VHH binders against Rho GTPase-activating protein gacW (gacW). Designs and how they scored, part 28

Target 1, 182 residues: Rho GTPase-activating protein gacW (gacW), of Dictyostelium discoideum (Social amoeba) (q54g18r699to880)
Amino acid sequence: VTLTDKAQINASTIELPPLVSRSIDLLMEQGISSVGIFRTCASATALKKIKTRFEAGEDIDLKAENVDVDTVAGVLKSYFRELPNPIFPENLHEYFFQAMRQSSNEEIIQSLKDIIDQLSPLECKMIKKLFHLLHLISLEKDVNMMSPENIAICWAPTFFRSFASELLPINSFMIVNYFDIF
Short names: E, the ipSAE of ESMFold2; O, the ipSAE of OpenDDE; V2, 0.75 times the mean of E and O plus 0.25 times the DockQ between their complexes.

## First folded at step 15 (VHH; framework vhh_7ubx_2)

Design v3 (from u8 with L99M; at its last look DockQ between E and O 0.63; V2 from the best seeds 0.00; counts 0 for: pae E 2.8 > 2, framework grips)
Fold by ESMFold2, look of step 15:
Structure v3 (fold): chain B 182 residues (1-182), chain A 117 residues (1-117)
Amino acid sequence: as target 1 above (182 residues)
Amino acid sequence: QVQLVESGGGLVQPGGSLRLSCAASGFTFSSYAMTWVRQAPGKGPEWIAVITSGGSTYRDDSTKGRFTISRDNAKNTLYLQMTSLKPEDTALYYCAKGMYWELEDYRGPGTQVTVSS
């Protein structure tokens, strides 16, 4: 095999961590209608039990074990919270602010797409799947009580690791406009 | 060093009202969003209201407007006005700096609210 073939093989084998993929899949199936998803947290004990198993490399069948929605949601959020760097690191924040100053939604969307394209292939793959879930949750806000703004509050500190309130409208915009941005 | 001290909790009957306060120090209070969080026995924490530095508010829709967050930047104090209290509102109530409500380092020690007859 050549070096080029190894690089292409590595790109084709970029897969989501089981914690991320299994958690999002369960939440898409069972969590969309859950009242207060991501706003209500499971107990620290429940979270630790599941998180420890994922960190040990186990590919847990969350559905077969009847792991509750809030525990799965908490495990998923903790993964992103504990990354060495946030998914949207500080050096991108001014670009996000500049994007939101554009004159039209179309320009804002294109600017946001350009920022997201700067993330690594793995990060981009993870956030595409995650924001798909967040978008679906926002569409069911009359049932689950989670508006795009409420979801943004739950996730903005984890995504950006910033105290800037101006990131809330950006986060909610990306949730609402998922299909155009991601 | 961030310091947050909640007060105003206590025992109250169903249908009653209560006003919680959070005294903040160690940071420029007016520059940050602030959050009220609660944790019922046997459950994890949940946020219930957020107020931005500019005064915009966000509330948990499931409380149906019974809780009102406000701030007094001159006194470095965050408030939660609770009305029409129900037994399910029984919890330890914390204030948090920003929207870091899940992280203990950004929360105060909390004040207990107990709603029972």
Scores: ipSAE 0.467, ipTM 0.782, lowest interface PAE 2.8, mean pLDDT 87
Fold by OpenDDE, look of step 15:
Structure v3 (fold): chain B 182 residues (1-182), chain A 117 residues (1-117)
Amino acid sequence: as target 1 above (182 residues)
Amino acid sequence: QVQLVESGGGLVQPGGSLRLSCAASGFTFSSYAMTWVRQAPGKGPEWIAVITSGGSTYRDDSTKGRFTISRDNAKNTLYLQMTSLKPEDTALYYCAKGMYWELEDYRGPGTQVTVSS
């Protein structure tokens, strides 16, 4: 049993924030085939309304309320964007750059696994669930017009902030190779 | 203070061309990626092109082959060359500092592009 496996087992007992869990679940169900998902921004007003309700601890049934998938997508992205630190903190960015310099996909994947292992169990669980969603979206690129690169452009600022543009390739790589990394 | 001012928009017939400019000030332009964004009527903003500080470019498929993003660091100016314009390209076009194109504070006031016969 690898350290990664142990971390995954421990992560199963960790509760995700309702905003993250419910948003991803809804998008998994209704957002995968949505054209321009995560690219087309929802109304700022709509985002604020839903976000405020989550922050207030309200038990929102996104599906029952027929909340627009773009709104849900925007709320999810805003959550990660508004974290005190990027989900991939700056102290790890050099390792992402090093991963990009590897000579084989296997080496890159291993490097990325090592980087992910530096995250907290909660962060790991969130990232795993999120990248699963992003991967599934990428598989439907012919329908939703969201290629891995397109998705990466939408999320890189949230993931890496000031180094978003430089780390686009590795972000795309992580989306494509989700099952091998996570 | 970051300032972005878009220009070059206007009314054009289908199949026509426009060149948009974005004059940037208040930050080290050459050190940042820049993004073109557009917002069509009844829709939210969406990115259409990105150019990194190193000059790498990314384009959305909807405009790929028709639009070209470029920059002149000496002039602190971002460009969008649009060709083969379609009615569906009608939108308010923004330039954005970096890749935070979703944030209004990182965009200019925009320039209107209208494609109509």
Scores: ipSAE 0.860, ipTM 0.924, lowest interface PAE 0.6, mean pLDDT 94
ESMFold2 (binder alone), look of step 15: mean pLDDT 82; pTM 0.820

Design v4 (from u8 with A33T S53R; at its last look DockQ between E and O 0.72; V2 from the best seeds 0.00; counts 0 for: pae E 2.8 > 2, framework grips)
Fold by OpenDDE, look of step 15:
Structure v4 (fold): chain B 182 residues (1-182), chain A 117 residues (1-117)
Amino acid sequence: as target 1 above (182 residues)
Amino acid sequence: QVQLVESGGGLVQPGGSLRLSCAASGFTFSSYTMTWVRQAPGKGPEWIAVITRGGSTYRDDSTKGRFTISRDNAKNTLYLQMTSLKPEDTALYYCAKGLYWELEDYRGPGTQVTVSS
């Protein structure tokens, strides 16, 4: 994903990478109530097999192949982790910190909206779909044992890398307030 | 190079206690969040406790009230105090640098904890 792509592209015409779209779709269908989703890692071997197939451009039907939800979750997270830059690039991290210093939730939400608007159209579409999934998972925390905080711990290093720990609260906030932010 | 060495594991009866240690070297320990991870037989690794640079802690629900994470920056050591151990706590326990606990390169070789009657 290239952050320098500032072209005005209609979001409806932007296609997500198959790995991202198919993984999220499967997880929305089968992963929401899975205990420890994104916290319990699949085997490295299983991840590598599926990831390699996606990278090869294979049309994988994750559902038809009955791929384990933890494996799919791991593949999805690995994709974002292995991006050249974090999906929230370092130059935006200061704005996240500033958002955390706001005095009201409304101000925080507005700040976060402004930050998201700085992403490329593709990045924006990806994180919206991803955070929708994360939000849905958080709603089922009594079943899957994945609170917003738990989810944040699992994803923050992928989102923010070196500042993952410091930005855990805002990451959790973004998950909880998905509908107001996105 | 980053080095993490876990110790303190062993065989204990249900209801018993263990204190795990992680000796860290090759990086500025005090500058990093640290994580305890475990991997039960037939399962993948999962984080169980996190302690930040500032001392804030996070714990998973399954171990809350039983496990306590702490650190001694002067000794470059991470600790996990485990109490009221259960058979389901049987696992290989790792310490990890930062929140990259999913990556093997950020973990030690682990210490085995077995809870059995």
Scores: ipSAE 0.828, ipTM 0.908, lowest interface PAE 0.6, mean pLDDT 94
Fold by ESMFold2, look of step 15:
Structure v4 (fold): chain B 182 residues (1-182), chain A 117 residues (1-117)
Amino acid sequence: as target 1 above (182 residues)
Amino acid sequence: QVQLVESGGGLVQPGGSLRLSCAASGFTFSSYTMTWVRQAPGKGPEWIAVITRGGSTYRDDSTKGRFTISRDNAKNTLYLQMTSLKPEDTALYYCAKGLYWELEDYRGPGTQVTVSS
């Protein structure tokens, strides 16, 4: 067992927070065809009820309780919005801007992979699962009306915690090129 | 202190048009992306149009091009031109600073648009 093998074994045992895994699983099953997913919001009351149960440590079976798609989507986005530090913190933003200035898509993709690799193993695992969902939603934009750009509008403020609109093209690029980056 | 004040709402017939305005103060308006948001009775909010500081626009595809967002940075004013209005467009319309359209602290009080025969 090498040091590299031990690190890989540890990463494979990382469990996602139940809120994250349960929400993404439900949205992959029931949310892909939902018109306006992430653009339309559930009521604040519905969001609060589910959110407080997760915060109390409950592993909610969202599917068994028939929790609606917009409520699950809102709870998922709220989790990332309320992290102590954003998933893509400010000290990485200039690296993201520099990545997008590369001359070819291959160079852009490699630069983005290098930035993603700086995140913790848990963060990487979460965003890999989340961006998979976002990618799948973007593939069904003719049904759900959510282009990669529309999805980026919904998520970039949460991912980067920034007012910079220049982050929108970066976010949409990562959604479109999910399989190459993550 | 951020201030956003919407105006131009009212009662219109189906097929009608309205131009909404949002007067902004308390921040450097020209430096920020701005968003139009609507909220129908009994529903959560939804964004409908976005304009960046550079003038690029993004729209909710479901409105089929009926809504046009614009800005006048010299007047610190955001606009929404709505045409071919339908009863389902009835809502309270807000402007929002940046892409924080879900957060009340970044929105104005709104202007009511009612589309009814």
Scores: ipSAE 0.456, ipTM 0.788, lowest interface PAE 2.8, mean pLDDT 88
ESMFold2 (binder alone), look of step 15: mean pLDDT 86; pTM 0.862

Design v5 (from u8 with T52N S53R; at its last look DockQ between E and O 0.74; V2 from the best seeds 0.00; counts 0 for: pae E 3.7 > 2, framework grips)
Fold by OpenDDE, look of step 15:
Structure v5 (fold): chain B 182 residues (1-182), chain A 117 residues (1-117)
Amino acid sequence: as target 1 above (182 residues)
Amino acid sequence: QVQLVESGGGLVQPGGSLRLSCAASGFTFSSYAMTWVRQAPGKGPEWIAVINRGGSTYRDDSTKGRFTISRDNAKNTLYLQMTSLKPEDTALYYCAKGLYWELEDYRGPGTQVTVSS
């Protein structure tokens, strides 16, 4: 059993934050074909309202309330942006750079797997679910106009903060090769 | 304190050209990527072009072939050369520090571009 396998097993018993789980589920259902999803910013006021409700522990039915997909997308991104540390912490950034220097896609994928194994079970579960969504969005790029590169530009500052611009290629790579990495 | 001041906007006819400038201060300009953002009427802000520290550029498909992003680190200035302008390019244009273009604190007040006959 690899470390990745162990982490995934442990993560299966961990509950995601409702904000993350519900937002991603809604976006998987209603956001995949939305033009400019994650690129078009929602109203700051709308974001704050929904975020505040989640933080208060309210059981929000995003679908029933017809919450705009851009608002949900913004709330989801804000959650990760406002974490004390980037979801990919700074101490791992060098490994991402090293992954980019590999000579083959297989080596890059293996390096990325190793990096992901260093995350906590909860972080792994969140990242897996999020990148699944991002991958699905990228598959509909001809409809929603969100290429892997476009998506990477939207999410990289949240994932990597200060090194976001330098790690755009690997972020895009992770989106495209989701099934091989996760 | 991050300070960004956009300029060069105005009224232009379809097919026309404009060159936007962004004067940056309050941070080490050369150490950061920069982003151009626009907000059309009734829409939220969206990134349109990025230039990293090394000069690599990324552009949204809607502006590819028409807009060019560049920078002068000696002058702490970001540029957006716009050509073949269309009515749908009408928007308030912002420059932003790094890729934090979604955050108001990292953008300037903007310069208005209006494309109309």
Scores: ipSAE 0.754, ipTM 0.876, lowest interface PAE 0.7, mean pLDDT 94
Fold by ESMFold2, look of step 15:
Structure v5 (fold): chain B 182 residues (1-182), chain A 117 residues (1-117)
Amino acid sequence: as target 1 above (182 residues)
Amino acid sequence: QVQLVESGGGLVQPGGSLRLSCAASGFTFSSYAMTWVRQAPGKGPEWIAVINRGGSTYRDDSTKGRFTISRDNAKNTLYLQMTSLKPEDTALYYCAKGLYWELEDYRGPGTQVTVSS
């Protein structure tokens, strides 16, 4: 067993927080065709109840409780919004701007790969799973009414905080080009 | 202190038009993207249109072509021109600073739009 094998095994065995993994799994199964997913918010009461239970350590069976798609989407987004440090830390935002300056899509993609490589293994695993979901939603925009640009608007404040508006194009680019970047 | 005051709502028949306004103060209006948000009875809020600092606009695809967002930086005012209104457009409409449409502190109190025969 080589050092590379041990590193690969460790990365593949990292468990996502149940809130993240259960939410994304449900949305991949039930949320892809949901009109306005991430654009429409759940009621504040429903969101608070589910979020509090996850924070207390409960591994909620979202399907068995028939938790609606918008509540699950809201719980997922609030998890990333409330991280002590944003999933894309502020010191990486200048690199996103530099990526946008590249002259070709191939160079932009490589720059984005380099940025993703700076994240921890857990952060990488979460972001890969999340952007896979966002990509799948974007492919069904004629059903769910969520273009890559609309999805980017929903997530940009969570990813990029103060520079959310300026980084909308690169946010949309990452959703569209998921398989080339991740 | 962010202050946002919406106006221009009211009762309108299906197929009608309204122009909403949002007067902004307490921040440098021209330095921020702005968002229109709506909330129908019994539902959560949803964004419907965004305009960035440079004037580029983004709209919900389901309302594309019916709603137009614009801004007047000299008057610190955001606008939403709504046409071909439908009963499902009945909602409280409010504006939000930047892309922070989910946060109450960044939204105004709203103006009611009711589309009914």
Scores: ipSAE 0.360, ipTM 0.736, lowest interface PAE 3.7, mean pLDDT 87
ESMFold2 (binder alone), look of step 15: mean pLDDT 80; pTM 0.801

Design v6 (from u8 with S56R L103Y; at its last look DockQ between E and O 0.62; V2 from the best seeds 0.00; counts 0 for: pae E 2.2 > 2, framework grips)
Fold by OpenDDE, look of step 15:
Structure v6 (fold): chain B 182 residues (1-182), chain A 117 residues (1-117)
Amino acid sequence: as target 1 above (182 residues)
Amino acid sequence: QVQLVESGGGLVQPGGSLRLSCAASGFTFSSYAMTWVRQAPGKGPEWIAVITSGGRTYRDDSTKGRFTISRDNAKNTLYLQMTSLKPEDTALYYCAKGLYWEYEDYRGPGTQVTVSS
């Protein structure tokens, strides 16, 4: 099945949710070398406090408040986890499976590009920024002990929900090949 | 409802071995991946091993070569064979349905493993 092209709005005009934008920015600055980032869970209480403030529309300066990177990581993950639908919706999962069956990396990458183009402009922008972070984290795996596979295990349930375990390989692939896909 | 019950924990000396078991019910065990999770004192939960429904395994680097995850679908049981145990392995060990190890509702109550001289 061939995916139809979806018209995209200029990404520069799309505003990310403050929770997503600020969390990713903070993690890019302070979280890349953090051992076990996204694997080490913060306290539920700490997460709830920060989430509640974001949900209330508060302009939080995570850096100025010296919010722990694990807390920020947890808040970011919880946002995507709590979406009504997984960020990669179920109707697209078959295409991810088809991508995994391709014979070359180039074909896989092209398939993934096509899949990502089916997302809304906002979703596309969020995913690009998130996977950039995940890719950067993976590059520091010798320091933070977070390999692409490790990161995938932490995020796949959020990305794919019911098919998280089956789509771990493609999730890892997307992290590793970020620059070619996004 | 998902029910998971861990067992096999205990006190062991450094270099010792333990085999943990997780009895699963309330869902089609064979259709789901399963995860072992541990929580050390003062730390949050962390996954240490995953086994898919198809039998593919993933392990965190900290336990590679020492811990082995396996499953018996006929018995609805998940296993964790631990060898060469270290004091830093001291933790409460959980099994979790799928990769949802961060959700308390998808974990058992845990079994305590203490490694000490």
Scores: ipSAE 0.824, ipTM 0.908, lowest interface PAE 0.6, mean pLDDT 94
Fold by ESMFold2, look of step 15:
Structure v6 (fold): chain B 182 residues (1-182), chain A 117 residues (1-117)
Amino acid sequence: as target 1 above (182 residues)
Amino acid sequence: QVQLVESGGGLVQPGGSLRLSCAASGFTFSSYAMTWVRQAPGKGPEWIAVITSGGRTYRDDSTKGRFTISRDNAKNTLYLQMTSLKPEDTALYYCAKGLYWEYEDYRGPGTQVTVSS
């Protein structure tokens, strides 16, 4: 199967970076039951090996190479951490704080939808796929030991950069309420 | 510059207890969440416990409540009380400012905990 030919035929479709799509796909298939996923990280050596190959232009088949789940999780988080701008940049933080002050879940959800609408189409596509994974992980917390709050702790510095601890409650809310928001 | 110095590690028998301390300077300690992290030989880091500036705590459920994080803002010191220690708890334990344990500039050099007969 040639992914280049499929992408060429559907030229109007926004393609996710291979690192993001390959990592999330593998984690949805093999990472949901992994104890401590995103809380436990691979060694810096293991991460560097995979990151160097992606940076050299290789589209790594993570599944075919049986890359360790914690390495894939670390590579995925590193991609978002190293973005020039965080996925939820500082100009959106006040909107997140305002959403946290709403009195009903329905109002909070609508506020979050409005915030997500501010993101570029590519950012929206990445975040929808990522939060789908995070939601699935949270549903299996009795197996993987990762509550929505624990997942939010792992990702808040990466999503927001500033005010990560103050934004933990809304971060966990987005994980729990994925289907209503995204 | 953020400065964090851990202490209180050592060799402990299985079932034993240790109290780790982290002395903080170079930032307003009381305004930030703090994290305890551990790293076993040949493994990557994993966070164990977080305490917010307001004192709310989050823990790794797999430790079954054996580890308790606390802070003393007057002394700029973070604590980890460890009980019922097991050989698999053997690791380098370090603290991190906020939730930034993945950034080396935001964490200390660590204190070794070894659980062995």
Scores: ipSAE 0.541, ipTM 0.811, lowest interface PAE 2.2, mean pLDDT 88
ESMFold2 (binder alone), look of step 15: mean pLDDT 83; pTM 0.829

Design v7 (from u8 with S31R T52Q L103F; at its last look DockQ between E and O 0.63; V2 from the best seeds 0.00; counts 0 for: pae E 6.0 > 2, framework grips)
Fold by OpenDDE, look of step 15:
Structure v7 (fold): chain B 182 residues (1-182), chain A 117 residues (1-117)
Amino acid sequence: as target 1 above (182 residues)
Amino acid sequence: QVQLVESGGGLVQPGGSLRLSCAASGFTFSRYAMTWVRQAPGKGPEWIAVIQSGGSTYRDDSTKGRFTISRDNAKNTLYLQMTSLKPEDTALYYCAKGLYWEFEDYRGPGTQVTVSS
């Protein structure tokens, strides 16, 4: 997926990759209250097995197969990590920094909306669904011990790569303010 | 090439203290955040503390109040002061460049910490 595919495609007709949609759906159902979700790493072997099956185009029923939520979480993260470019590409990072300099939450939120609108329709849909999951997880922080900051630390390298640490605060902000941004 | 070498691990009794060090080379240490990671037996790696290049810190709740992360940029060294150690703190402890703690290439070989009576 590249940012150049900005074709005016109706968002409702865009299908997410099965790996992304099924993983997020499973995690929404079974992963929200899992202690240390996205922080606790699954075995590399288990991760590779599931990832390989998705890559082969297999129609995996994660729930029916009782796949561990940490494995599913790892597979989901690995997908975004292995993209040719970070899902928030480097050319947009300056805008994230500018958003962080705004004086009000409303201005920050507006800036972030503008940034998200620069993504392709598919990227936008993936990010919205992912951040919805992350937001839901953060709401259960007293159970799963995954605060917005904790979640951000786990995902920032995947989202921003070289600027992960610098953009950590805005990543946390995006998780907390999901409904206002997306 | 990123090089990280952890030291300071050992066997301690519950309630004891240890100070871990991480010697960094192969990159401009002062420009990067650093992370302490641990891996308990039968578990995957987990981050426990982060320190930004500017000195701001993040800590996991499980170690809050007991562990302190710090750095000496002049010495290219990362530190983890551990106090009130518990058996559940037994793990291999890694330092990692930035927030890339999930990547083996950005971690050291680790130092073993064992807490046992």
Scores: ipSAE 0.827, ipTM 0.910, lowest interface PAE 0.6, mean pLDDT 94
Fold by ESMFold2, look of step 15:
Structure v7 (fold): chain B 182 residues (1-182), chain A 117 residues (1-117)
Amino acid sequence: as target 1 above (182 residues)
Amino acid sequence: QVQLVESGGGLVQPGGSLRLSCAASGFTFSRYAMTWVRQAPGKGPEWIAVIQSGGSTYRDDSTKGRFTISRDNAKNTLYLQMTSLKPEDTALYYCAKGLYWEFEDYRGPGTQVTVSS
């Protein structure tokens, strides 16, 4: 059993936090057609109540409780916003910038894959599931009004914890090219 | 302490135009992206336009190019030019520092825009 095989086996058994998995599943089912998803904010009170219940270990049936899409979207974003370190920490930002300077999309995609491979197995599993959702939302932009660029506006500050405007097109590129990168 | 003060709202008929202003202080305005946000009655806030520190802009496609964001770094002022206004544009409009439009500490109190005949 090689080191790669052990890493692959361990990654396949990694459990996503219920807040992350339940929220993404709900949004894949009900959020893709929601106008302005992630662009509109939910009630701060509703967000806090749902977030607190997840943090207390409750396995919430979000569909059965009719938790609205914007509340679920806000809870999901708050999880990533409140990580001790951002999912794409500052030491990776220059690598992201260098990747985008490659001369072809194929080279850019490969460079981005290399950066994502530096994340932990849990981070990779979360990001794969999350960017799948973001990609699906971007495919329905004529219904939900959320282009890849609009989604990047909503998520880049959370992903990178940075004001650098150059990160916006990087984020939107990863959303559009989800299947090639993740 | 971030301070943002919006102005220029009011009552306007459908098809009309308004220019909103946001006076900024308490931070180096020219170094940050700025965001216009609106909140319709009974709904949560939503961003509608972003302008980067270097002047490039992004907008919500739902406004169909009717809204133009701009900035004057010498005056520390953000602008939103709105044209062809519709009743669904009725909302509280406020500006936000950077891309932190979701957080009250980074937003102004807003200026009301009401589109009604």
Scores: ipSAE 0.156, ipTM 0.592, lowest interface PAE 6.0, mean pLDDT 85
ESMFold2 (binder alone), look of step 15: mean pLDDT 86; pTM 0.864

